# VH-VL binders against o27280, part 256

Target 1, 266 residues: o27280
Amino acid sequence: MDSMNVPEVLEIKRIVEESESVKTFIFSWDFRREVRPGQFVMVWDFRDEKPMSVSLIDPVRSEIGISIRRVGEFTDRVHGLSEGDLLGIRGPYGRGFELMGRDILLVGGGIGMAPLAALADEATARGMRVDALVAARTADELLFLDRLEAAGVNISTCTDDGSCGFKGFAHERLLTLEENHDMAAVCGPEPMMFQVMRILDERDVPAQLSLERYMKCAVGICGQCCLDDTGFRVCAEGPVFWSQELSRVREFGRYRRDPAGRRVPW

## First folded at step 10 (VH-VL)

Design Y66 (framework fv_marstacimab)
Fold by ESMFold2-Fast, scan of step 10:
Structure Y66 (fold): chain C 266 residues (1-266), chain A 118 residues (1-118), chain B 112 residues (1-112)
Amino acid sequence: as target 1 above (266 residues)
Amino acid sequence: EVQLLESGGGLVQPGGSLRLSCAASGFTFRDYAMSWVRQAPGKGLEWVSAISGRGGYTYYADSVKGRFTISRDNSKNTLYLQMNSLRAEDTAVYYCARKSHYGSFDYWGQGTMVTVSS
Amino acid sequence: QSVLTQPPSVSGAPGQRVTISCTGSSSNIGEGYDVHWYQQLPGTAPKLLIYGNTNRPSGVPDRFSGSKSGTSASLAITGLQAEDEADYYCQSYDSSLSGSKVFGGGTKLTVL
């Protein structure tokens, strides 16, 4: 029986306010349904369902956390909920991150730090050396710094306005980092991810990138998405993709598509 | 200060095997991806293979996939290229090269000559 | 066929300026990947001359400069000297070749 496709009504056990625009909702979770970093769940407020990345995986406390940025009607309603209120959770879905080697670089922008925070916990638990480059527009939008520090992660920050750490974009900060890594994991705005991927590809550092907009592909009827519309060269279940796959997708980092399939520039 | 020194080249018959070595010194070897780049006599440069700093990931040109294996021993500061099923078109000087953080090959060894001939 | 196209030869007299072109495509230089340049003197290993489109390593004279526009890059050499006679290679990264480093075919510079 496929229990992943049956929504469970779960009580909001705890809410952590990560920033003015981001909250983490924590639920008791039965780990008979395994969850891996990079996977997502469908969150149902009894009107709409939206995919949300899992940001906390804690088998010891039997909890998962889901971090939600306030960006529209659904997320506004969910942000209005309190401890003790109910949400429907279905999943997990999608391709999670794979960990390889001894050293990993995490590059996260804004809410993209959410799935990387869960990955950081797993990587440190495996004894990997973890370096995180955490990027945001301003200092108050940097997420999970205390959690990453508590996990033993080596943290570098950058902000567009220079309010914390390096003044500039993630890819500019990456150019000044001395260390090489066995692998990287990247999540954030597509233009940031494209620039970071390009640098990592040139350095022969394999990277996995999580694309929020491709979460719908992981729950599609076929279970797969073709990212190359000129010839099925890349067909993969999202949201996590290898950099070598994404480097062949002409639209990645240049434009996105609206629900009608029309190009929208970044 | 940075030095790369190749060895292991020579004359080999078609279908034969050779293992090239590159001894590195003057830098923290494990922090740099390394590549092999070859040059056939009188011809241009061709990238052959690359390996990540800790050796977790390897990359190959299509012309050598399945025949060549790149590896490294970070405890010995040494890069290797195991070449199997050698063909006449593999005849070239093989250079060991360090990948910079800009993606360039910032240091090169002197090269070692591999000749595949009957 | 090379993925990056260079003229096979260029020539100039001492003191003159020469330019060596490197023509790519949308999958490499046009994709935004950086262009690096190498100088190979006869009988020697290549030496890094320009990295990241425009940057010179320590010890490279400012007579050498790089530029990039669209799908192409150029190496300019001013005040030509006899010692500049060498082969010059551009290098970039190509996403269509399973993430491969690609070199131009090389340009032989003759100082007349």
Scores: ipSAE 0.069, ipTM 0.600, lowest interface PAE 6.8, mean pLDDT 85
Fold by OpenDDE, second read of step 11:
Parts: C-alpha cells; sequence; structure tokens
Structure Y66 (fold): chain C 266 residues (1-266), chain A 118 residues (1-118), chain B 112 residues (1-112)
C-alpha cells in the first residue's frame, strides 16, 4: 500500500460551528500536497473511517477545513471532539471541480454547500463572478452565508418552509432565474441535483455535479461506490461528474446502493 | 419588445459556404442561450445548433457537426452561423430562436431562406 | 424518424375538442425533461404555445392546455376555432443525443 494512503494523524486546530448540526474542523496542511475543491478526504477517528468533502482551502494560513454534518454514530463521536484532539486524515482523493468561464453558478443543498464554499473561494480569487443558490430545509440549516458574502458571492437562498428566501426547492428557484452562466457546480441531495441538472441541460449551461455514495476504500478498488451501467467509481472517476457523464448513469436521481450493495430508492 | 431578425440567406452551390446573422434586440442578449432551427420546404422543425449566453459553449446536431459553426458577439447583440461544405439537404428556412429560462424557444425570427442547388 | 412521435394530422369541427399526442422515450420526456409546444401558422415562423409542460405564455388563450405523463405529452385544444388551423410541434431535450434539442414530426390540424 502506498504511504500516501496511510492516515496522517492531525491535531484539530480550530472548530467552527456552522449550524446546529454542522461543524467545520480546521487542520494545518502541507500544501506541497495539492488539494482541489470537490475532492474529499477520509477521516479516521481511530474506530471508523468516513469520506468528507474539503470545505476550506487556505494556502495563506496553510489550513484546510472539513465540514461534517452530525448524522450518525461516527459523526456523533467526531462532533464530541475539541480543539487539540486528534483525527486521522488521508487523501485528498477523487476528481475535483474545474473552473471554466467568467460567470459561475453554484447550487447547493444542505451540507452539499461544503465543497461549493471552497470552490467559491477559488472562483472569486480568480476574479470570476459567482452566483450561489443556497438551499436548505429551514433557515437555520443554510450554510456558509456569511463566508460566501464576505468572498463577494451573490447569494440567493431557498428554503422548503419559506423561512428564508424563496419558498420551495432549489430547482424551483432556479426556474425563476433567467440568467445563464458559463458553468454551474451542483452539490446536495441527489433528487435536487437531478432536477437542477435537467434545467441546466435545457439551458445549455455546462454543469458539474458532486455525487455522494458509500465509499470504503477511496482508491477505486473495493467497488462499493460503483455506479450502474457505466462502472464509474465515485471515489476515482468522481465525486465530481459532468452532466454528460451522469446522463449515462441510470441510477442517478433514482436509487443508490446501501453498504450491503442493495438498491435503495431516494 | 423582443425582436430577432435573420439575414444572410440565399442561393449557394453544393460545397459552398454561407454566413447567417441574427440581430437581437429588446432583451439582455448575453443572459440567454441562442439556437438555430431550420425547416426544409414542406418538412418539420430541426434543431441545428446552440450557443450558451456568454458564448463559451456550443452544441451541434450530428447532421451539421464539423461543417457549421455557431458564434455570437454580445457587444453587437448578434448571433452567427457559419455554414461550410453545404449540401442539398441543408436547404431550409433558418430561424434564430432565443432559449428561455425554461428551455423553450420563446422568441423566433421570421427566418432566412438558404437554398443549396447546382 | 423524429425522436418525438406525433400524429401526422388531426381534425375537428369548430367548437370541438382535439388532442395532439407527443410520444417520447426514457431519454427525453421520460428522463424528466420538459415538453414545449409550438404553433406554426401557414407561411409564418413558429410561435411558443406551451412551455414547461403546462404553462401558457401571455397572449395564448386558455383553451390551449398541455399535459405530461410518463414518456408522453399531450396538447389539448378546446373550443376549436378556424384560426387554430396550423402545424403543431412538441419539443424536448434528449440526453442520449449529445445534448440535442428534439422536435416532434409535427401535426397538421385541420378545422373542418
Amino acid sequence: as target 1 above (266 residues)
Amino acid sequence: EVQLLESGGGLVQPGGSLRLSCAASGFTFRDYAMSWVRQAPGKGLEWVSAISGRGGYTYYADSVKGRFTISRDNSKNTLYLQMNSLRAEDTAVYYCARKSHYGSFDYWGQGTMVTVSS
Amino acid sequence: QSVLTQPPSVSGAPGQRVTISCTGSSSNIGEGYDVHWYQQLPGTAPKLLIYGNTNRPSGVPDRFSGSKSGTSASLAITGLQAEDEADYYCQSYDSSLSGSKVFGGGTKLTVL
């Protein structure tokens, strides 16, 4: 096994509370190891290991951030950690986002905003115009709004209950926007991404979408994250895919496979 | 009021070239993708090509790939279609159409006739 | 030949209801892409009639309505009038054709 696949034990430098259920863990990072928005790392708490998107890339401070939503036993343990505690980090892995054009649209739902926040930082640093549609179930679940605003991102919000911004789903809000961008990056619940992709395709807007699947090895060996028909491995060929690639994936937006390999509908 | 006006059509021999233009007005041109759609005499509508709002990405029907080039000048609010290696089957009225934010073609020009004949 | 299949012709008497079908597949209508409808009067450019499956642009009478189900869409015209005599086209997007916009073959509507 390649030494790069051995987790590096890192001290939690800072913890940022993004919401009631989301925390960002910040680590010192040696940027001789390149990391791109859209890539993920495997986080090891010395008991279990889970893939997490990189949500902050700061070469100036030599830091990266990993945003984690509290959703189960592993994340419960991680959320119980404090600054100074240790975690194992290996990676980064996967294909990240590509930036193209001058104007970019970001469409994110919930924790899906994590990799998009990192992308927003890079895009704005390059002088690109960035519009972001940030969606969540409720206002208190909207992520990274202050951070995005500070970066110069034009933000539009959408909530299921109408507690903030447009009342409805992200794709519904998108339908109300007339402007077409050079490129879009999308990350969130797969049903949301499916609908958003459809609209962007119809509008002739190239789109990249970040998928979430059960990933075990992160190196394209175990096949747990393999997509039907194409054989795409989310950890190797993804997690970021172009819409043209996903159009070939039958299961996209329809079902996923659980840890046992069984089809589970969205 | 949204207006689209095609020009550049005419008679051309097989293998020849022709450049179509579409002048747009009444809307923010750069915010909309544009398309060319053609209609052969007595036939149905056929999508030919599309270009994104900022012009960064282009799309073509298989029937015209490698022969046609779509472009736009947003400073002039003009859409173009360069047609090379023209064939008899390219004979049609060519429409420029604006793609709405719903993905439909919400506005059409009156079309310009292209005839490819010996 | 067309990716979307329409009947070549339909007819009705003034005041009647007519329906034009648009049959697609799992790679277009069935994939979740919207269906749009256009009216083309003789000797004129097409005009948007229905967008987003069911929506009418301003100026289109409410006697025109669209619907979508499964891999098919339908245009209904109630209270048929002489001025409705035209060609009607459905349009959608097909993911299997490298991002092609696809039209139906068109339906000629004759008012008797």
Scores: ipSAE 0.042, ipTM 0.647, lowest interface PAE 3.3, mean pLDDT 93

Design Y67 (framework fv_marstacimab)
Fold by OpenDDE, second read of step 11:
Structure Y67 (fold): chain C 266 residues (1-266), chain A 118 residues (1-118), chain B 112 residues (1-112)
Amino acid sequence: as target 1 above (266 residues)
Amino acid sequence: EVQLLESGGGLVQPGGSLRLSCAASGFTFRDYAMSWVRQAPGKGLEWVSAISGRGSSTYYADSVKGRFTISRDNSKNTLYLQMNSLRAEDTAVYYCARKSHYGSFDYWGQGTMVTVSS
Amino acid sequence: QSVLTQPPSVSGAPGQRVTISCTGSSSNIGEGYDVHWYQQLPGTAPKLLIYGNTNRPSGVPDRFSGSKSGTSASLAITGLQAEDEADYYCQSYDSSLSGSKVFGGGTKLTVL
């Protein structure tokens, strides 16, 4: 570990409430340090540190956004912060999404839409056609709809309870879509991603999927985010993987490892 | 009505080249991936190649990699298969098939016969 | 030799029930990829018979049914008719073969 990996203490410039459980924290960013959609940063609240995806990349305003879902003690503390408060940010880390082709499909579930929202901005800025399948358990958990619409994204929604859009899961809704895109980017619950990947494979659509694993160092040293069989480190070789890479990963869609290294089923 | 019509088959010597075409109609061509599937005389079906709807991605069976090139012209609703360095084992009826959004081949052409013989 | 294994032949009398098995592995059927079935009448191109494991395209009689379990799939034909005499192929996707579409070896169905 060197000085490059020392968190930079940044002031929260703005907070956007995305939903009841999700907030986007906006920071000033020096874009001499490039950041790509799909990459993550380590967020430090001076007690603990957690990896978070970048959900906003704005070179014009020199800002980045990090969307955080309230799910535990760390995120509870962060959600208690106000504009003007400080956080430590180091990164960005990991492999981000690649864009190819003219037409791109985004499939996101819950907070998984965070990196995809950033990707959508880039894709639309490049003149690409972007379709997004946004999935959530309920309507109030659907993220970034207004933002995506404003960017020119064609949105399809899917909710488990049918409160908005298609009633069912993302992979079920995907089967009802008739377009065959040049590339797809997927992020959400791993069971969802597993099902979506199979469909995209069958459709001959190249797909990139962003995985979530327990990450400690973020620099490929500690090995806690290693995937079985391949030895892929989610923080280094990922978190974005091609479907062909994930096809070699035995645990994908089946289980993950907890901080103690034990298998935990999805 | 969905229609697929193959053409370009014929007799060719080993090492020769041949280009197959498949004219598609009755559906939005660009929205569907397309594949070539071949069948040697008296044998089973073998997938040969696939191309995404917009043509940005191509896939090949190991048996034809480096020798065959799949392409499409969506403005002409036509699928192509350029076959180079042909071998006797490439002798088969070649079918163009539409890949459904379920991953199946929901429509097939009548096929065109390719014979590789000295 | 085929990635998906089918019996070379099956036979039945008119009115009987026959089944054709399609045995795969953990990298195709076992991975969760769908199985599709095709009917090929003598001298004709294949026709989609079953898609997505269990679904019938329009025009396919309900005498035909598909199922999948574990690493295997099965095509069942009830009320066998003379016109059902054909070759039948299962098809799936295999993630271990660089994204290959894979067919079974085919099964010749003879109606006695």
Scores: ipSAE 0.652, ipTM 0.862, lowest interface PAE 0.9, mean pLDDT 94
Fold by ESMFold2-Fast, scan of step 10:
Structure Y67 (fold): chain C 266 residues (1-266), chain A 118 residues (1-118), chain B 112 residues (1-112)
Amino acid sequence: as target 1 above (266 residues)
Amino acid sequence: EVQLLESGGGLVQPGGSLRLSCAASGFTFRDYAMSWVRQAPGKGLEWVSAISGRGSSTYYADSVKGRFTISRDNSKNTLYLQMNSLRAEDTAVYYCARKSHYGSFDYWGQGTMVTVSS
Amino acid sequence: QSVLTQPPSVSGAPGQRVTISCTGSSSNIGEGYDVHWYQQLPGTAPKLLIYGNTNRPSGVPDRFSGSKSGTSASLAITGLQAEDEADYYCQSYDSSLSGSKVFGGGTKLTVL
């Protein structure tokens, strides 16, 4: 037992509306509990507990931010809260991103931009050049563009429907980018991440990918978080993995399992 | 305009060491991953090793892991391959090649011959 | 032996069409990795001929074209000329080999 496994009841200090479906909840944080980009916390509304990525890390203001998309009963209830209301937070958990080199490419899809926004802040603070490819289905679903711009990040956008930036998928846009990078960090829907990983592998760009979709269980040994062929538990050994680790996983980006254990394509 | 010039090849005895160099010009060297590709006499192309643009990541073919070390000096626009514990099977022309961001080897040097024999 | 299989030789007459195949597996071409083609004239270094399955670098004539389907790729040369006599190599990436770039065994093209 340690204090990291006990929920701390925290007051919602500020709420930022990122889009129609996404809010960032900001809390005072004691940085004696270190938190790094790519890690997650368990958010408790006194009925259910769900994992959420840390999207803001601000030691100067002693604040963390947690960005939450409204997708079900738990997140709908949390979206109904106001400044001054209370939530339970425990963590952080998981392996964070590692930074190397001088130039980094961030490739984010939808809410996958949340952990990448925190990473962008760290990378720019370290003097790295940061290029971000921000992908979504539509312009209204692109997240953190103003925050990334304020941090000095070079932004490219793409939308499936062409409503903002490049018309097409993230991997199609990546093929048209001229810059080479020392590393990449990727977070978003698994099929997007798989396509992006293949391109980066071929280019000899080391990439880290965050498998946030598997963070649906509490910390510890969880069969639902295991990856095929490797036995990795995302909540214990991830959620961030190097592309070389994921290339050994037959399941990644190709199929998932239904409730009966059958493999179904993405 | 892009030019890659290999040097350092020669005759070496089995178990010996050799260091290859590749001098690059006509492009921003630090922005490109680089590779070494070899070709034994009368045989096909075999990828040997790769290094990322800033040198933060290196990759090796299984046949050379633990024996060869790829490195680069971006201040001198030079790529290196340190070859240790050389075997007769390492006899080949060694090419320096630039990795395009489309994933192809878009420019190649003229090659330098390495002969491992007693 | 190579991970990508090419015929060791192919021949054609001037003006003829010739096709060179490159057969891979599910861990390389079948996984979606691009195929690149290189031409090696006798006594020279390889030269990029086709990249990204179908694209030609500046200076490569339209007579050369690439295609990809399933686990295989093909290089087509139309209007065959004496100057096309060379070795041709396909190249892709294999995920099962921890980031290895893989070449085909090469195809010697003879212009009869």
Scores: ipSAE 0.185, ipTM 0.668, lowest interface PAE 5.3, mean pLDDT 86

Design Y68 (framework fv_marstacimab)
Fold by ESMFold2-Fast, scan of step 10:
Structure Y68 (fold): chain C 266 residues (1-266), chain A 118 residues (1-118), chain B 112 residues (1-112)
Amino acid sequence: as target 1 above (266 residues)
Amino acid sequence: EVQLLESGGGLVQPGGSLRLSCAASGFTFRDYAMSWVRQAPGKGLEWVSAISGRGRSTYYADSVKGRFTISRDNSKNTLYLQMNSLRAEDTAVYYCARKSHYGSFDYWGQGTMVTVSS
Amino acid sequence: QSVLTQPPSVSGAPGQRVTISCTGSSSNIGEGYDVHWYQQLPGTAPKLLIYGNTNRPSGVPDRFSGSKSGTSASLAITGLQAEDEADYYCQSYDSSLSGSKVFGGGTKLTVL
C-alpha cells in the first residue's frame, strides 16, 4: 500500500560547482520513468525533504541533475555532501514546460535558470532558436552561461549592480530586446516574473512561468495549493503556468504569505 | 514609411462571408504582432483579433470567436481576416493595426467598410 | 459595456486644460498593464497619441500628457486648441478576457 511515491536512495555520481552558492548534483536515472523540463523531485537527506527543480535531463547518459542553492540548514547539509554519498529522490512531480514554434525566449533569474537550462537543451535538440536573458544580482550569480553557450544559445545578461552585461533588472533589459519569439519561458523571483509576464502579454508572446513556491502543492504539503481570486487548483496544475492563467492571480508578484498565513509585500 | 492598406470590404447578407486583407510595407512584417480593430458607425473602437509575429498564436474577442479566423502570410507581408456567419452587429469599419514592441497600436490602416444587411 | 470606462464627452474653451479619465479594474490597469491613448479626428483612422502610460510619439506636442494610478489612467490636454476636437480612446490589456486588448468607450472632446 505504501509503495506509492516512496523515495529511492540514489548515489551522487558527480557534483558540478556552478557558483560559490550553487551546485548541481548528478544521479543515474532510469528513463522508463520520464522526466520533462519544468518538473521537480523531492530531495531527502534523511532528516528533511525539499522540492528541487530538475536542471539536467540526459537520457543518452542516463543521468539527471538537480541544482541546489545554499540558502538554509537543509541546503547547507546537502552542499556538504561528496560524490558517492546518498540522497533520497522521489518524483518527478508537477507540470513541465510545453514547447511551441521555432523560436523561444528564456528569461531566468538566479537559480530560476536551473529548470530553464534543461528546457534549453530540449529546445535546442528540437532545432529551435533559443535566446536567453540571464539575470542575477551580481556577475558571480549568473548561472549556466558556459552550458548555454555550448548548446548554441544566444545569451544576453543583466545584473542589478552592472557587474556584467546590462545594468538593471530583467524586465528593463527585455524592453531593449526587440526580437520577436514564438513563445517564452520564465523562472526566477516572483516580482521579476510578474514584470516580464506583463511585457510579454502586451507583445502577444505566449509565455510559461514556473512558480517555485507551488512545487510543494504537487505532493499535498500545504494550503499554498489555492491562489487568490481564482479558486485555482495549483496542486493539479503547477508549478508551470501559462501567462494567461497566472495574470489573473492577484497574489502573483504583489505579496506572499508568512508562516501565519498573513500577506507580506515582496 | 510604414503603410497598412486594407481591402476586401463590401456589402454582404447576414450569414454570408468576406475575407479582408491588409498589405503591409515599410517594416519587417514578421517581427510584429498584428490586430484587427473595428468601429461600428458612430460607435467606439473594439478589438477583434490578434496574431503573433510568426503566426503561432491567434487571439479572438468572444463576439467573433468561432466565426472569424485571423492569418498572415509573412512572405507576402499580408494580414487576413476570414469572416464567416456574418451578423448585422458585425457592420463596421475594420482597421488593420500594427502592435509595437511596447504594446500599443502604433500604425493603423485607413480602414475598410463591411456592411452586413439584407 | 466597455471594460475601461471613459466619460462620453468633455468640453473646454481654447487655452484651457481638460482631463479625460480611463477607469479600469484589477484585471487590466490594476494588474499593472500599460495604458495607451489614441486620437481620432472626424472621418480619419485613429492615431497613437500616448504609449506606455506617459510617452509621446515623435510629432505629438508636449501639451498632451498621460498618467496612471491604481486602477485608473488620465489624459491631460493643456492649452486646448480647436484642432484637438476629436474622439479620444484609452486602451490596455485585460487578463480576464482571454488576454484581450481592451478599449475605453471613447470620449468626444468639444472645443467650445
Scores: ipSAE 0.120, ipTM 0.621, lowest interface PAE 5.6, mean pLDDT 85

Design Y69 (framework fv_marstacimab)
Fold by ESMFold2-Fast, scan of step 10:
Structure Y69 (fold): chain C 266 residues (1-266), chain A 118 residues (1-118), chain B 112 residues (1-112)
Amino acid sequence: as target 1 above (266 residues)
Amino acid sequence: EVQLLESGGGLVQPGGSLRLSCAASGFTFRDYAMSWVRQAPGKGLEWVSAITGRGGSTYYADSVKGRFTISRDNSKNTLYLQMNSLRAEDTAVYYCARKSHYGSFDYWGQGTMVTVSS
Amino acid sequence: QSVLTQPPSVSGAPGQRVTISCTGSSSNIGEGYDVHWYQQLPGTAPKLLIYGNTNRPSGVPDRFSGSKSGTSASLAITGLQAEDEADYYCQSYDSSLSGSKVFGGGTKLTVL
């Protein structure tokens, strides 16, 4: 048992309302436990524990941020908390993003922008040129645009309903962008990530993709990280994978798993 | 308008080295991935190597990995292929090709002939 | 072994329709990767003929068309002309090889 596996009870220092359905919870953090973009923590409300991606990493202020979308009972309870309330935080866990080259394309869908916002901060701090394609169902669900703009990120948007930027899906917008990059990082719904990965593969852009469903593998819950089609062992190596690892998984973008581990179509 | 012009081909003996260049014009060079594709006499097309627009990532066919190095100089709009430890089976016309944002090779140079023979 | 299989030759008379097949597998065309087609006249560099399965570059006549179904793609040439005599190559991406761009073996079209 190392220190990363013991929950630390932390006070909610600040809450930022990102949208009607998303809040960022900010905590003081001791950076003797390093945190990298793409890693996650286990958030414990003293009843249930859920994995959440780290969306802010600020060693200067000694803070981390965790962005949480309201989707069920646990997240509803956490959204009801106030500054000064306590949460248990355990981690960080998982494989973080690797940065290479001189420029990067970020492609984020919905809450998938959360880990990418932290990555954007690291990439800009390293002097990389950062382009972001931010996708959501509606304009109100586009996340972190002000943070990205303040960091000097070049932003393109798309919404399913056309309420902001390009009308359509992320992969349709990507086809109209005429820029090549040394790498890409992608996070969002799996069908979106699959379509984006395919385009990036064809353009010779190496991509890392973050899969929410594999975050539990990093803490020894292996039922969600078995990739039957490849014979490839992914347990504890998620949630971030290179596109070549995912392109050989026939369930990626086609099926999901229910709570019993059964394959169901998207 | 888009033009790609290869140079540096020639006759070289087995085990030797050769450096190919491709001068690009008519487009924003740094915005496109570039490739080398070769064709042995009387044979089909074989992709050899690719490089991303800013040069941060490179790819190689297994047949040339460890022997060939692709690079680019965006300030000079020039693509390079350094070929070491050349073998008779490397004899081919080498084409410089631009990769479109649809993933096709949309523009090709005229090719430069590399002959590996003692 | 060729990852994408094309017939080595096809032939037709002027005015006829010919089709050239490109047969792949689940790791390339079947996975959803696009198919592109190139025309190579004798002694010249290849030229893009069809991109993204069905699209024609500016200057390519509508006699040339592409299609894709399952693990295979086809190039159709209608109203065959003597100037169409060339080698034709399909090209896609294969995920089972490390980031490989793969070409078919090529098809020689003769106009009788």
Scores: ipSAE 0.504, ipTM 0.788, lowest interface PAE 3.1, mean pLDDT 87
Fold by OpenDDE, second read of step 11:
Structure Y69 (fold): chain C 266 residues (1-266), chain A 118 residues (1-118), chain B 112 residues (1-112)
Amino acid sequence: as target 1 above (266 residues)
Amino acid sequence: EVQLLESGGGLVQPGGSLRLSCAASGFTFRDYAMSWVRQAPGKGLEWVSAITGRGGSTYYADSVKGRFTISRDNSKNTLYLQMNSLRAEDTAVYYCARKSHYGSFDYWGQGTMVTVSS
Amino acid sequence: QSVLTQPPSVSGAPGQRVTISCTGSSSNIGEGYDVHWYQQLPGTAPKLLIYGNTNRPSGVPDRFSGSKSGTSASLAITGLQAEDEADYYCQSYDSSLSGSKVFGGGTKLTVL
């Protein structure tokens, strides 16, 4: 289609091991091309292409970071790469997060913390107060804690097994927090996001949530990432949605579509 | 002890304006969203407006949008409701209510009566 | 007219069990939003009675209980006492009304 959608071949500048299953790949970036937290890029390993959230935006160093969790064949190949190796990157795509207010709450689960980490950097740079609820199944799956702390983020943790912080799910921990923020940003497993959204709605806290769907083209033409009822394309109208938008989406928190278009329950 | 004390109610003509206040004490005011809820004589409860703890977001019932403005001064632990273009149907006891962590209204003031009449 | 539907009135004799229903829809109770209950004694401000579907604030007797299923909620009062005579309101959140908090129409409970 458009030449702008042709992947740019970039050298992996650095690799940061975030956890056993997550690595952040850092690339030089021309910031004449603006990128916002919450947006994604298409990563091409010259065999396959997958959407990945931007987890680091550093205009000073002219770098971006992409955090990738090892979950399948594509990510296995990518995780096998070394500094100096090449990847194709096209984008950024999608609607990113908007910042509003003075105090914001970040609620992230697992790899969902990737775009939120980038948002945290921007928010703190703007002088905003940032609280982050970081959730994971186990302590060793909690991401970006040191980075967030260094940025001045107030962190609360929760783990399914209680190995770190609150024992339980993110929405359960959220119920124990008394603060009412001006805005919240949420990213993680969709069942988690669904529960968290309800609580935030009830608390009158405007919330933005980043969805994950099967995305093929990233430019809103193939329809693979369309949401039922609304026709929202996650790659075009999202992946970041306001809670009031998602309230119109029947499938949210209930099911998703697989590559064949079949309903798959969460 | 949590306390909410409304004031500012009274008699006003249609088209007039009135400003309600709610003095809060006994809790960290900025951490809680606040709401106004009204009750017409002999009628049920109706949510009117809400504001987040830090004041960054406000919400209104359709019946009052464009006419009412909710605000707060966290330095004074006070919630306000500016009511303009008042109508007869706005006649009600107006309650200040704190929003709990669970989304309920866990504390209410005694209410202040607003009467809109010619 | 209320988004949540309650019976206008219920009655019971002292010591009896009464229930007050709160019927919503897929955009509020059915969407998974919590239901809260309030008691309003004559001439007084409402008081939180049940929060989060089933929880009782401090000072509320255990003879008051809440439940939720599907698109409806229910308040049960056992061992009815004269002092329970009041109006009762259910409350929830409705996603279809631009983030509105919604109340039931209220139920007048008379103790015979």
Scores: ipSAE 0.508, ipTM 0.816, lowest interface PAE 1.2, mean pLDDT 94

